# VHH binders against Acetyl-coenzyme A thioesterase (ACOT12): the designs that were tried, part 24

Target 1, 210 residues: Acetyl-coenzyme A thioesterase (ACOT12), of Homo sapiens (Human) (q8wyk0r340to549)
Amino acid sequence: CIHWDISKQASLSDSNVEALKKLAAKRGWEVTSTVEKIKIYTLEEHDVLSVWVEKHVGSPAHLAYRLLSDFTKRPLWDPHFVSCEVIDWVSEDDQLYHITCPILNDDKPKDLVVLVSRRKPLKDGNTYTVAVKSVILPSVPPSPQYIRSEIICAGFLIHAIDSNSCIVSYFNHMSASILPYFAGNLGGWSKSIEETAASCIQFLENPPDD
Short names: E, the ipSAE of ESMFold2; O, the ipSAE of OpenDDE; V2, 0.75 times the mean of E and O plus 0.25 times the DockQ between their complexes.

## First folded at step 18 (VHH; framework vhh_6qgx_2)

Design b25 (from z1 with S57T; at its last look DockQ between E and O 0.01; V2 from the best seeds 0.00; counts 0 for: pae O 13.4 > 2, placed apart)
Fold by OpenDDE, look of step 18:
Structure b25 (fold): chain B 210 residues (1-210), chain A 124 residues (1-124)
Amino acid sequence: as target 1 above (210 residues)
Amino acid sequence: QVQLVESGGGLVQAGGSLRLSCAASGFTFSDYAMAWFRRAPGKEREFVAAISWRGSTTFYTDSVKGRFTISRDHAKNTVSLQMNSLRPEDTAVYYCAAMTRKSYYRYEEEYDYWGQGTRVTVSA
């Protein structure tokens, strides 16, 4: 896990974005599920499972980008999130969040401290990026109330198809600490991912009023 | 020659326990993730549990979660399945399977090697 250093906030944020791009660019992704508007890919390496969830969304890419990069809204559609609060605004496009999760298989709920870094597409590009990774923040130490969890590398790539639709791809390099939470129950794993993806699509296509 | 030999099956009463073992030979054990599948009478073979290459992560089907525990012993090249609180619906032939690092746990077609199976019968 990366130790947060305000003096290196720019490089850490850029590294976050590049890490997600690198994950997405890996070879060996295999289709594991295909349902309406949702395709699930997996990549297994030695004791590592990565997931790629592709969603066809009837919403402008820029809107999806805005909604997904605001992690305070994540609990509205992702059942794996109970709360998500801004700790600090590093920049206009980089934020630190404290996340809490529901109790699943443990006696305590999990929490996370994450850096979220968002980037608009380059000139003539059509891909938005929302990168997520855990950071160690001294101002938010682990608490006995929670099991501190870790996201190694995760986030969204949002590809504009046309003015009113996009493909939202979610990536997650599963850490050992959260792997059981997402993939430990293989009997319900695909279904859970599909349900979360469907919820995401619904959220993006029917955004709540601000 | 690659071999996976299951043992430990038998007849047990509901609520009882069994420990299955699978002895692996003929391949580099540490390079493979190991799994247990089962085929109940009149049903297709289904995933039960898997354990990662180093044994650091485990996966279970919903119906056995909390009751079954998969483990492996690298020194003995064995994978085990501790089955507690057995139910009649757990009655099946249990198969040991091995897969390379490029395979996904859930799908039986991804596994490279299979045992002949050991029968588990749980009486009501």
Scores: ipSAE 0.000, ipTM 0.264, lowest interface PAE 13.4, mean pLDDT 90
Fold by ESMFold2, look of step 18:
Formats: sequence, C-alpha cells, structure tokens
Structure b25 (fold): chain B 210 residues (1-210), chain A 124 residues (1-124)
Amino acid sequence: as target 1 above (210 residues)
Amino acid sequence: QVQLVESGGGLVQAGGSLRLSCAASGFTFSDYAMAWFRRAPGKEREFVAAISWRGSTTFYTDSVKGRFTISRDHAKNTVSLQMNSLRPEDTAVYYCAAMTRKSYYRYEEEYDYWGQGTRVTVSA
C-alpha cells in the first residue's frame, strides 16, 4: 500500500492511472456472464481474481466520465458504498476520499482511503479513465469503528461509441477471497455484480439534478 | 438564512488592482469550499478561482494565474479575490459561491449558494 506524499503527487496519480490501464490490457479475460447490456469477465492469476464488468450505456461518454469520476455520487447507485467523502482536493483531476461500506456477514464495516485519478482522452482518442487505489494518509489513520481495507487497483474505462452512447468498463483487482469487496454468498456474487451494473446504467442514463 | 454578499467591485483602469470581498453568513464557513465565478458581457459564466474548506489548496483558471489570489479568513467568515494587473477582458460580474466538500470545483452546478454578484469594469 502506497504512502501518500504530496511532493510526489503527479507521479502517484499517473501511476494510479497506468495500473488500471495495465490491468485492462492483460490477456486471458474470460466471459462468465452475458445479460442484455452487461457482460462480465474474470481473470484468474495464481492467488488473484480480477473482474471486468462491461456495460453498454445510453449516455454521452463525457457525461458518464463526469458522473463516475465524482465518488461523492457513488452511494447513489452502488449499494456497496455507504459514504464517500472528499478528504482534500489534490489537483483538478485527482482527489482523496474516505469511503465507508456496509456491514457484511456480521463483520465490522470496512473503510478505505483512496486516491481517485481521472483523465480525459488523448487527442483523437475516445477513452476516459477513472482510476482508484488505496493510499496511506497519516491524517486519516485506521479507527476501531472500521476495518481499514485496501483497493489494489480498480476503476472505469469509458469508451465513446457515438454522441449519445458509450461502453463503460469497470475493473477490480481482487484476491481469490472476493467476499469482503462485494457482498453475497458464493452463488450470488455474479448476480450482485449484475444488479449493481444495472443500477449504474440507470444512474448514468437518468442522472440526479445538480 | 444563507447569504453571500460581495463587495469591492467598481471601475478601474487597465493595469490597476481591485480586491473583492465576500461575507458569508447562515452556514458553518469552515465546512465550505469557496469560489469566484465571473460572467463577461455576452458570455457564459466561467470559473475564476477556488479555495478548499481548509484553505490548504487553491486553483485558478489559466487566464488569471499569477494575477489573481484567492484567500479566506475564518475569523471574519470572508473570502477575498485580490485582482492585480487587470485587463479589459477581466470586465465582468463576479460571483461568490460556496459548496460543501464536493469533488470538483469547476462545475458551477455543484455550488450550493451564490451571491448576487459585484460588477468589475476595466477601462482601456
């Protein structure tokens, strides 16, 4: 887990984005579910399970990027997030958040301290990036109310199709024990992912008032 | 009742300086980020400068960088915009705005409270 250091902000933020791109570019992703607008892939590597959820969304890519990069809005559609509060602004496109999660299986709830880094497409490109990685931040130490947890590498790649639609791909690099990050029993985690993805699509196609 | 009251606008010659002030009341000042936006004649309102709720970070639009300084005073519940080396293109109505601890300072839609604006005219 990386210690936050403001003097290295630019390199930490770029590394966050590059880690997501590297995860997405890996070979060996296998389709495990295809339902309507949602496709789910998994990638098994030794002691790690990664998930890729691909969603077709009837919303302009730039709007999806704006909505998904703002983690204060994440709890509006993702039931795995109870709260998501900005700790501090880092740059125009990089922010630190404290995140809390619901109680699962009678465990203490989990919390996270993360760096969210967003990037618009390069010239003539069509891909927006929202990368998420946990950091250690001395001003927000672990507390007894929560189990401090870690996101190794997660986020969204958003690919424009036309002026009114895009493909949103969510990635999450997880350990083989995937239960703490997504609530559900063994037979139900795929369905929980599908329901969360459908909620995401509805949110992006029907955004809240500003 | 929440109020943001701007002052310090007026007429100034190019190359001159003005200091805008915004007095805030009706909310806990230290919980809010503060910003200045401006609307030039015939143009859309645009972001000028923002300062975080703690005062620890500040941001500026490119056209004012190095000339404008945003600051906040928690004892007086005020935010200020020091505007130096003013140009005719800085002519606008300047608005003070406040938002809770939200992610992105450039989106005017994210701001909860707005002042009435103060007019700044920079003559050539």
Scores: ipSAE 0.395, ipTM 0.733, lowest interface PAE 2.8, mean pLDDT 87
ESMFold2 (binder alone), look of step 18: mean pLDDT 88; pTM 0.905

## First folded at step 20 (VHH; framework vhh_6qgx_2)

Design c21 (from z2 with R101K K102R; at its last look DockQ between E and O 0.72; V2 from the best seeds 0.00; counts 0 for: pae E 3.1 > 2)
Fold by OpenDDE, look of step 20:
Structure c21 (fold): chain B 210 residues (1-210), chain A 124 residues (1-124)
Amino acid sequence: as target 1 above (210 residues)
Amino acid sequence: QVQLVESGGGLVQAGGSLRLSCAASGFTFSDYAMAWFRRAPGKEREFVAAISWRGSSTFYTDSVKGRFTISRDHAKNTVSLQMNSLRPEDTAVYYCAAMPKRSYYRYEEEYDYWGQGTRVTVSA
């Protein structure tokens, strides 16, 4: 996990985005599941499992980008999030969040401190990026109330299809600390991901007011 | 009742300085980020500067960087905008705004509370 350094906030934020792009650009993704508008890919590397969840969404890409980059809204559609509070702004497009999770198999809920970095498409591009990674923030130390977890590399790539639809791809480098969030066991893993993806699609297509 | 009351506006010559102040009441000041927006004649309201809840982070629109400084006083529940090297294009009504702990500071719609504004006029 990366130690947050204000003096390097720009480079850390950029590296966050680049890490996600690299993950997405990896070869060897295999289709694990296809359900309606949801396609799940997995990539197994040496002792590392990554997941790619592709969602067809009936919403403008820019709107999906705005909604997904605001992690305070994530508890509204992702059952793995109980709360998400902004700790501080790093920039207009980079934020620090404190996340709490529901109690699973542990006696204590997990929490995370994450950097979220969003980027609009480049001049000739059509892909929005929302990158997430855990950081160590001295101002938010681990608490006895929570088990501090971490996201190594995760996020969303959002591709516009047309003016009213997009493909939302979620990526996650599934470390041992994150795997339990998706399922209590391997058998429920895919189903849990599908359900979360469906919820995400619903949220994006029917965003709540305020 | 929530109130944001701006003060400090006025007429100033180009190159001059002004210090705007906003007094906040009716809400827990420390739970809100504070910002300044401005509306120039014939233009839409635009973001000027923001300061985070703890005061640890400040952000500025590009045109005012290096010239304006936003600060807040938790003891007094005030936010200030020190404006130096003022330019005619800085002429506007300046509004104080408050936002709870939300992700973005630049969007006007993210702010829950607004002041009535104070007029700043910079003559050439």
Scores: ipSAE 0.830, ipTM 0.924, lowest interface PAE 0.6, mean pLDDT 94
Fold by ESMFold2, look of step 20:
Structure c21 (fold): chain B 210 residues (1-210), chain A 124 residues (1-124)
Amino acid sequence: as target 1 above (210 residues)
Amino acid sequence: QVQLVESGGGLVQAGGSLRLSCAASGFTFSDYAMAWFRRAPGKEREFVAAISWRGSSTFYTDSVKGRFTISRDHAKNTVSLQMNSLRPEDTAVYYCAAMPKRSYYRYEEEYDYWGQGTRVTVSA
């Protein structure tokens, strides 16, 4: 887990984005589920499991990007998030968040401190990026109410198809310590991912008015 | 009873300076990010500058970088905009705005509270 260092904020933010792009570019992704507008892929590497959820969305890519890159809106569609609060702005497109999650199976609820880095496509490109990774902030230490958890590398790649539609790909590189949480029931795990993806699609196609 | 009250607008020659001030009341000032937006005649309101709730981060639209400085004073519950090297295109009504701790500070729909605006006119 990376210690947050203000003097290195640009390089830490760029490495956050590059880690997501490298994960997405790996070879060996295997499809494990296809339902309607949702495809789920997995990639198994020695001690980790990575997941890729591809969603076809009837919404402009730039709107999907704005909605998904603002993690304060994440609890509106993702039931695994109870609260997402901005700790600080580090740049226009890089922010630190504190995230809390619901209780599962009598465990204490989990929390996270993450760097979210968002990037619009290059001038002639069509891909938006939202990268997420945990960081250690001394000013936001673990509390006894929560189990401080870690996201190694996660996020969204959003590919414009036309002016009214896009493909939203979610990636998550999971450590072995988080696998029991996600793989305790393989059928239930896949169903939960599909339900979350469907909720994401509905949110993006019917956004709140603000 | 939230209030944001701007002051300091007026008429100034090109190349001159003005300092806008915004007095905030009715909410916990240190929990809100503050921003300035402006509306030029015949145009839609646009982002000018923002400052985080801690005052640790400031951001500016490109056309004002190096000329404008946003600051906040938690003892007085005020946010200020120092405007130097003013140009005729800076002519607008300037609005003070406040939002809770949110991610997107350039978009006016993210702001919960707005002042009435103060007019700035920059003569050629």
Scores: ipSAE 0.398, ipTM 0.736, lowest interface PAE 3.1, mean pLDDT 87
ESMFold2 (binder alone), look of step 20: mean pLDDT 88; pTM 0.905

Design c22 (from z2 with M99L; at its last look DockQ between E and O 0.90; V2 from the best seeds 0.00; counts 0 for: pae E 4.9 > 2)
Fold by ESMFold2, look of step 20:
Structure c22 (fold): chain B 210 residues (1-210), chain A 124 residues (1-124)
Amino acid sequence: as target 1 above (210 residues)
Amino acid sequence: QVQLVESGGGLVQAGGSLRLSCAASGFTFSDYAMAWFRRAPGKEREFVAAISWRGSSTFYTDSVKGRFTISRDHAKNTVSLQMNSLRPEDTAVYYCAALPRKSYYRYEEEYDYWGQGTRVTVSA
């Protein structure tokens, strides 16, 4: 987990984006579910499980990018997020968030401190990027109310198809600490991922007015 | 009743300076980020500068970086825009706006409260 250093904010933000692009570019992704507009892929590396959820969305890519990069809206569609609050603005396209998650298995709820970095396509490209990784921020230390958790590398790649549609790919590199938990419930986990992806599609195609 | 009242606009020669001020009332000032937008005649309103709710972070559109400084005073509930090295291209109506804690300050539709505007005219 990377310590936040304001003097290196540009390099940390660019590294966040590059980590997501490297994850997406790996070879060996295997499809494990296909339903309607949603495909789920997994990548297994030395007992680490990464997930890629691809969804076809009837929304312009630039709108999907704006909506997905604003994590204050994440709880509107993703039941894994209870609250997402901005800690600080880092740049026009980079923000620090404090995130809280639902209680699981009678444990205390989990929280996260993350850097969210977004980037528009390169001049000749068609891909928008929203990258997420945890950082250590001394001003927001772990507290007894939560179990401080970690996102190693996660986020969205959004590929424009035409003026009214895009492909939204979500990636998550699972930390070693949660892999044993998921090994015994992969079938139920796949259905939960599908339902979350469908909720995401509905949100992007029918955005709230605020 | 929420109010944002801008002042300090006027006519100034190119190369000169102006200080805009925005007095805020009717809401908890420290819970809001503050920003300035501007609109030239016949053009759409554009982002100029923003300051976070703590005052710890400031952001500027590229055309004003190094010339404009945004600041806030929590004791007086004011946000200010110091405008130096003014150019004719800076001529516009300048608006003060308040944004609750949201992630992106450039989208004017995300702002809860707006002032009426103050006119800045920069002559060649």
Scores: ipSAE 0.222, ipTM 0.636, lowest interface PAE 4.9, mean pLDDT 86
Fold by OpenDDE, look of step 20:
Structure c22 (fold): chain B 210 residues (1-210), chain A 124 residues (1-124)
Amino acid sequence: as target 1 above (210 residues)
Amino acid sequence: QVQLVESGGGLVQAGGSLRLSCAASGFTFSDYAMAWFRRAPGKEREFVAAISWRGSSTFYTDSVKGRFTISRDHAKNTVSLQMNSLRPEDTAVYYCAALPRKSYYRYEEEYDYWGQGTRVTVSA
């Protein structure tokens, strides 16, 4: 986990985005599940499992980008999030969040401190990026109330299909600390991912009023 | 009752300085980030500056960077905008606004509370 350094906030934020892009650009993704508008890919590397969840969404890409980059809204559609509070702004497009998770197999819920970095498409591109990674923030130390977890590399790539639809791809480098959030077995894991993806699609297509 | 009351506006010559102040009441000041917006004649309201909840982060629109400074006083429940090297294009009604725990500060619609504004006129 990366130690947050305010003096290097720009480089850390950029590296966050680049890490996600690299993950997405990996070869060897295998289709694990296809359900309606949801396609799940997995990439198994040495002692590392990554997941790619592709969602067809009937919403403008820019709107999906706005909604997904606001992690305070994530508890509204992702059952793995109980709360997500902004700690501080790093920049216009980078924020620090404190996340709490539901109690699973542990006696204590997990929490995370994450950097979220969003980027609009480049001039010649059409892909929005929302990158997430855990950081060590001295101002938010681990608490006895929570088990501090971490996201190594995760996020969303959003591709516009047309003016009213997009493909939302979620990526996650599934570390041992994150895997339990989905399920204890592969079947349950896949189902949980599908359900979360469906919820995400519903959220994006029917965003709640403020 | 929630109130944001701006003060400090006025007429100033180009190159001059003004300090705007906004007094907040009726809500927990520390739970909100604070910002300044402005609306120039014939233009839409635009973001000027924001300061985070604890005051640890400040952000500015490009046109005011290096000239304007936003600050807040938790003891007094005030937010200030020091405006130096003022330009005619800075002429606007300046509004104080309070933002709850939101992810982004540029979205005007995310702000819960607004002041009535204070007029700043910069003559050439």
Scores: ipSAE 0.744, ipTM 0.884, lowest interface PAE 0.7, mean pLDDT 93
ESMFold2 (binder alone), look of step 20: mean pLDDT 89; pTM 0.914

Design c23 (from z2 with F59Y; at its last look DockQ between E and O 0.80; V2 from the best seeds 0.00; counts 0 for: pae E 5.1 > 2)
Fold by ESMFold2, look of step 20:
Structure c23 (fold): chain B 210 residues (1-210), chain A 124 residues (1-124)
Amino acid sequence: as target 1 above (210 residues)
Amino acid sequence: QVQLVESGGGLVQAGGSLRLSCAASGFTFSDYAMAWFRRAPGKEREFVAAISWRGSSTYYTDSVKGRFTISRDHAKNTVSLQMNSLRPEDTAVYYCAAMPRKSYYRYEEEYDYWGQGTRVTVSA
């Protein structure tokens, strides 16, 4: 887990984005589920499982980008998130968040401290990026109320199709510390992923008035 | 009832200085980021400066960097904008605004509360 260092903010933020792009570009993704607007892929490497959830959304890509890059809105649609609080503004497009998750089993709930980095498409491109990676931040140390967990590499790639629709791809390179809170078994995990993806689509197609 | 009241506007010569102040009431000041926006005649309202709820981070539009300083005083529930080296193009109505702990400080739609504005005129 990378230590946050404001003097290296630009390189840390750029590496966050590049890690997500590299994960998405890997070979060997295999489809494991297709349900209407949702397609789920997995990639097994050694003792790590990566997940790619592809969603077809009837919403402009720029709106999906603004909604998904604002993690304070994440609990409105994603039941895996209880709270997402902005710790600090880092740059115009990079923010630090403290995230809490619901109780799983009888254990303490998990929390996360993450860097969220967002990027609009390059001049001639059509892909928006929202990258998420855990960082160590001395001002928000682990506490006894939570099990401090880690996201190695996760996020969204949002590909514009036309002015009213986009493809939203969620990626997650799973670490051992977050696996239990996403699913108890493969069947429950897959169902939870499909339900979360459907909730995401509904949220993006019917955003709150703000 | 939430209230943001700007003060300190007026007429000033180019190269001069002016300090705007905004008194906040009716909400928990330490939970809100504060910003200044401005509207020049015939133009859309634009972002000028923002300061985080803790006061730890400040951001400025390019045209005012190095000349303007935003600050906040949690004891007095005020946010201020010190404007130095003023230019005629700084002439505008300046608005104080408050946003809860959200990420994107440049967008007007993210701000819950707005003052009525204070006019600043910079003469040549």
Scores: ipSAE 0.162, ipTM 0.587, lowest interface PAE 5.1, mean pLDDT 86
Fold by OpenDDE, look of step 20:
Structure c23 (fold): chain B 210 residues (1-210), chain A 124 residues (1-124)
Amino acid sequence: as target 1 above (210 residues)
Amino acid sequence: QVQLVESGGGLVQAGGSLRLSCAASGFTFSDYAMAWFRRAPGKEREFVAAISWRGSSTYYTDSVKGRFTISRDHAKNTVSLQMNSLRPEDTAVYYCAAMPRKSYYRYEEEYDYWGQGTRVTVSA
């Protein structure tokens, strides 16, 4: 886990985005599940499992980008999020969040401190990026109330299909520490991912009023 | 009752300076980020500057970077905008706004409270 350094916030944020792009660009993804508008890919490398969840969404890409980059909204559609609070602004497109999770098999719920870095498409591109990684933030130390968890590399790539639809791809480098975060066990892993993806699609296609 | 009251606007020559102030009341000031927006004649309201709820982070629209400084005083429940090197294009009604702890500060709709505005006119 990266120690947060405000003096290096720009480089850390950029590295966050690049890490996600690298993950997405990896070869060897295998289809694990296909359910309607949801396709799940997995990549196993050196005992590390990564997941790629592709969602066809009936929403403009820019709207999906706005909604997904606001992690305070994550609890509205992701059952693995109980709360998500903004810790501080890093930049216009980079935010620090404190996340709490529901109790699973542990006695205590998990929490996370994450950097979220969003980027709009480049001039000739059509892909929005929302990158997530855990950081060590001294101002938010581990608490006895929570088990501090970690996201190594995760996020969303959002590709516009047309003016009213997009493909939302979620990536996560699944470490041993976060695998239970997605499912209570490996057997329910795919189903849990599918359900979360469906919820995400519903959320994006029917965003709540603020 | 929530109130945001701006002051400090006026007429100034290009290259001059003004300091806008906004007095906040009726809500927990420390729980809100504060911002300045402006609306120039014939234009839509636009983001100018924001300061986080802790005051540790400040952000500016590109056109005012290096010239404007946003600050806040928690003891007085005020937010200020020091405007230096003013330009005719800075002419606008400037609005103070308060936003709860939200992820992003540029979205006008994220702000719960607004002042009535103070007019700034910069002559050539």
Scores: ipSAE 0.753, ipTM 0.888, lowest interface PAE 0.7, mean pLDDT 94
ESMFold2 (binder alone), look of step 20: mean pLDDT 88; pTM 0.908

Design c24 (from z2 with S52N; at its last look DockQ between E and O 0.81; V2 from the best seeds 0.00; counts 0 for: pae E 3.4 > 2)
Fold by ESMFold2, look of step 20:
Formats: structure tokens, C-alpha cells, sequence
Structure c24 (fold): chain B 210 residues (1-210), chain A 124 residues (1-124)
């Protein structure tokens, strides 16, 4: 887990983005589910399971990027997020958030402190990036209310198809702390992921007016 | 009732300085980030500078970096914009704005409260 170091904030933010791009570029992703607008891929490496959820969305890529990069809106569509509050601004496109998650069984709920780094496409490119990883931030230490958990590497790659549609790919290199939210048998896990992806599509195609 | 009242605008020669001030009332000042936006003649309103709710971090549009300084005073509930090395392209109506703790300070629509504006004219 990476300690937040303000003197290196630009390099930490760029590393966050690069880690997501590297995860997405790996070979060996295998399709495990296809349903209408949603494909789910997995990649097994050294006792960890990475997930790639590809969604076809009838929304302009730039709007999907704006909505998905704003983690304060994440609880509106993703039931795995109870709250997501801004701790601080790092830059125009890099923010620190405190995230709380729902109670699972009779355990204490989990929380996260994350760096979210977003990037618009390179010149002549069509891909928007929203990368997220956990950081250790001394001003927001673990508390007895929550089990402080970790995201190693996760986020969205958003590929424009045309002016009104895009492909939204969600990636997550799963850690033990996040695994219970995706755990279950393969059918239950796949159904939960598919339902979350469908909720994401509905949110992006019908964003709140407020 | 919420009020944001700008002051300190006027006419200044290129290379000169002005200090804008914005008095805030009617909300918990320390819960809000503060920003300055400006509208030049014939242009849309654009972001200039922001300061987070604690006053610990400041952010600027590229064209004003090194010349403008945003600050806030929690005892007086004011936010200020010190504008140095002014250029004719800085000519605009400057608006003070306030937003709760939201993700992105550049989005004009995320700001709950706006002042009436103060005019700054920088002559060539």
C-alpha cells in the first residue's frame, strides 16, 4: 500500500493511471460471461483474480467520463458503495476520497482511502481513464468503526464509439479486503457483477438532473 | 440568507495590481470551498482560482499561475484574489463562488452560491 507523499503527488497520480493501463493491456483475459451489452473477463495471476467488465453504453464518452470520475456519485448506482466523500483535491484531475462500504454478514463495514486519477484521451485518441488505488493518509487513519481495506488497482477505461455511445470497461485487481464484495459461487458472483454493470449503464444513460 | 459580495475592482494599467475581496455570509464558511471565476467581454465565464474548504490548497488556471494568489480568512469569512502583473486579457467581471465539498472545482454548475461580480479593466 502506498503512503501518500505530497512532494510526489504528480508521480503518484501518473503511476495510478499507468498501473490501470498495464492491467488492461495484459494477455490472458478469458471471457466468463456474455449477456447482451455486458461481457465479463477474468485473469488469474499468482493467487489473485482480476476482473474486467465491459459495458456498451448509449451515452457520449465524455459524459460517462465526467459521471464515473466523480466518485461522490458512485453510491447512486453502485450498491457496494455506501458513501464516498472528498477528503481533498490533489489537482484538477486527481482527488482523495474516503469510501464506506455496506456491512457484509455480521462483520464491521469496510472503508477505503483512495486516490482517483482521471485523464482525457491523448491527442487523436478515444480513451478516457479513471484510475483508483488506495493510499495511506495520516490525516485519515483507520478507525474502530471500520475495517480499513485496500484497492490495489481498479478503474475505468472509456472508449468512444461515436458521438452518442461508448464502451466502458471496469477493471479490478482484487485484494483480499475487496474480495468479499465479489465473493460467492461463480453464478452468484457473475449475477451480482452483471446487475451492478446494468445499474451503471442505466445511470450513465439516464443521469440525475440534480 | 446567503450573500457573496465582491469588492476591489476597477481600472488599472497593464503590469499593475489589484486585490479583490469577497465577503461571505449566511452559511458555514469553513464547510465550503471558494473560487473566483471571470467573464471577459464576448466570452463565457471561466475558472480562475480555487481554494479548498480548509485553505490548505490552492489551484489556478494556467494563464494566471504565478501572478494571482487566492486566500481565505476564516475569522472574517472572506476570500481574496491578489492579482499582480495584470494584462489586458485579464479584463473581465470577476465572480466569487462557493461550493460544498465536491469533486471538481472547475465545473461552474457545482457552485451553490455566486456573487454579483466586480469589474476589472486592464488598459494596454
Amino acid sequence: as target 1 above (210 residues)
Amino acid sequence: QVQLVESGGGLVQAGGSLRLSCAASGFTFSDYAMAWFRRAPGKEREFVAAINWRGSSTFYTDSVKGRFTISRDHAKNTVSLQMNSLRPEDTAVYYCAAMPRKSYYRYEEEYDYWGQGTRVTVSA
Scores: ipSAE 0.624, ipTM 0.852, lowest interface PAE 1.6, mean pLDDT 88
Fold by OpenDDE, look of step 21:
Structure c24 (fold): chain B 210 residues (1-210), chain A 124 residues (1-124)
Amino acid sequence: as target 1 above (210 residues)
Amino acid sequence: QVQLVESGGGLVQAGGSLRLSCAASGFTFSDYAMAWFRRAPGKEREFVAAINWRGSSTFYTDSVKGRFTISRDHAKNTVSLQMNSLRPEDTAVYYCAAMPRKSYYRYEEEYDYWGQGTRVTVSA
């Protein structure tokens, strides 16, 4: 996990974005599941499992971008998020968040401190980026109330199809420690991902009023 | 009752300075980020500057960087905008706005409370 340094915020944020792009650009993705508007891919590498969730969304790409880049809204559609609080503004397109998760198998809920870096497409481009990674922030140290978790590399790529629709791709680079869990419950895992993806689509197509 | 009351506007010559002030009441000031927006004649309202809830981070639109400074006083529940090296293109009605602790400060719709505005006119 990277120690946050405000003096290097630009490089850290750019690195965040590039890491996601590199993950997305990897070869070897295999289709794991296809359900209506949702396709799930997995990439298994040495001691690493990555997931790619592709969603066809009936919403403008720029709107999806705005909604997904605001992590305070993520608890509204992602059951893995209980709360998401803005810690601070890094820049117009970079934010620090404190996230809390529901209690699962552990006695304590998990929490995360993450950097979210969003980027609009380049001129004449059609791809929006929302990159996420955990950072170490001294002002938000681990608490006995939570198990501090980490996101190595995750985020969204949003591809505009037309003025009213887009493809939302979620990526997550996961550690080897979770592989046994997935191997033992692939069906449940896939179903959970599908449900979350469906919820995301619904949220994006029917955004709540602010 | 929530109130944001701007003051400090007026007529100034190009190159001059003004200090705008906004007095906030009716809500927990420390829980909100504060910002200034402006609307020039015939134009849409645009973001000028924002300061976070702690006062530790400030952000500006490009055209005012290096010339404008936003600050806040928690003891007085005020936010200020020091405007130096004013230009005719800075002529506008300036609005004070308050936003809860949210992600992005540039979107007008994220702000819950708005002042009535104070007019700044910069002559050539």
Scores: ipSAE 0.826, ipTM 0.920, lowest interface PAE 0.6, mean pLDDT 94
ESMFold2 (binder alone), look of step 20: mean pLDDT 89; pTM 0.916
OpenDDE, look of step 20: ipSAE 0.783; ipTM 0.906
ESMFold2, look of step 21: ipSAE 0.387; ipTM 0.740
ESMFold2 (binder alone), look of step 21: mean pLDDT 89; pTM 0.915

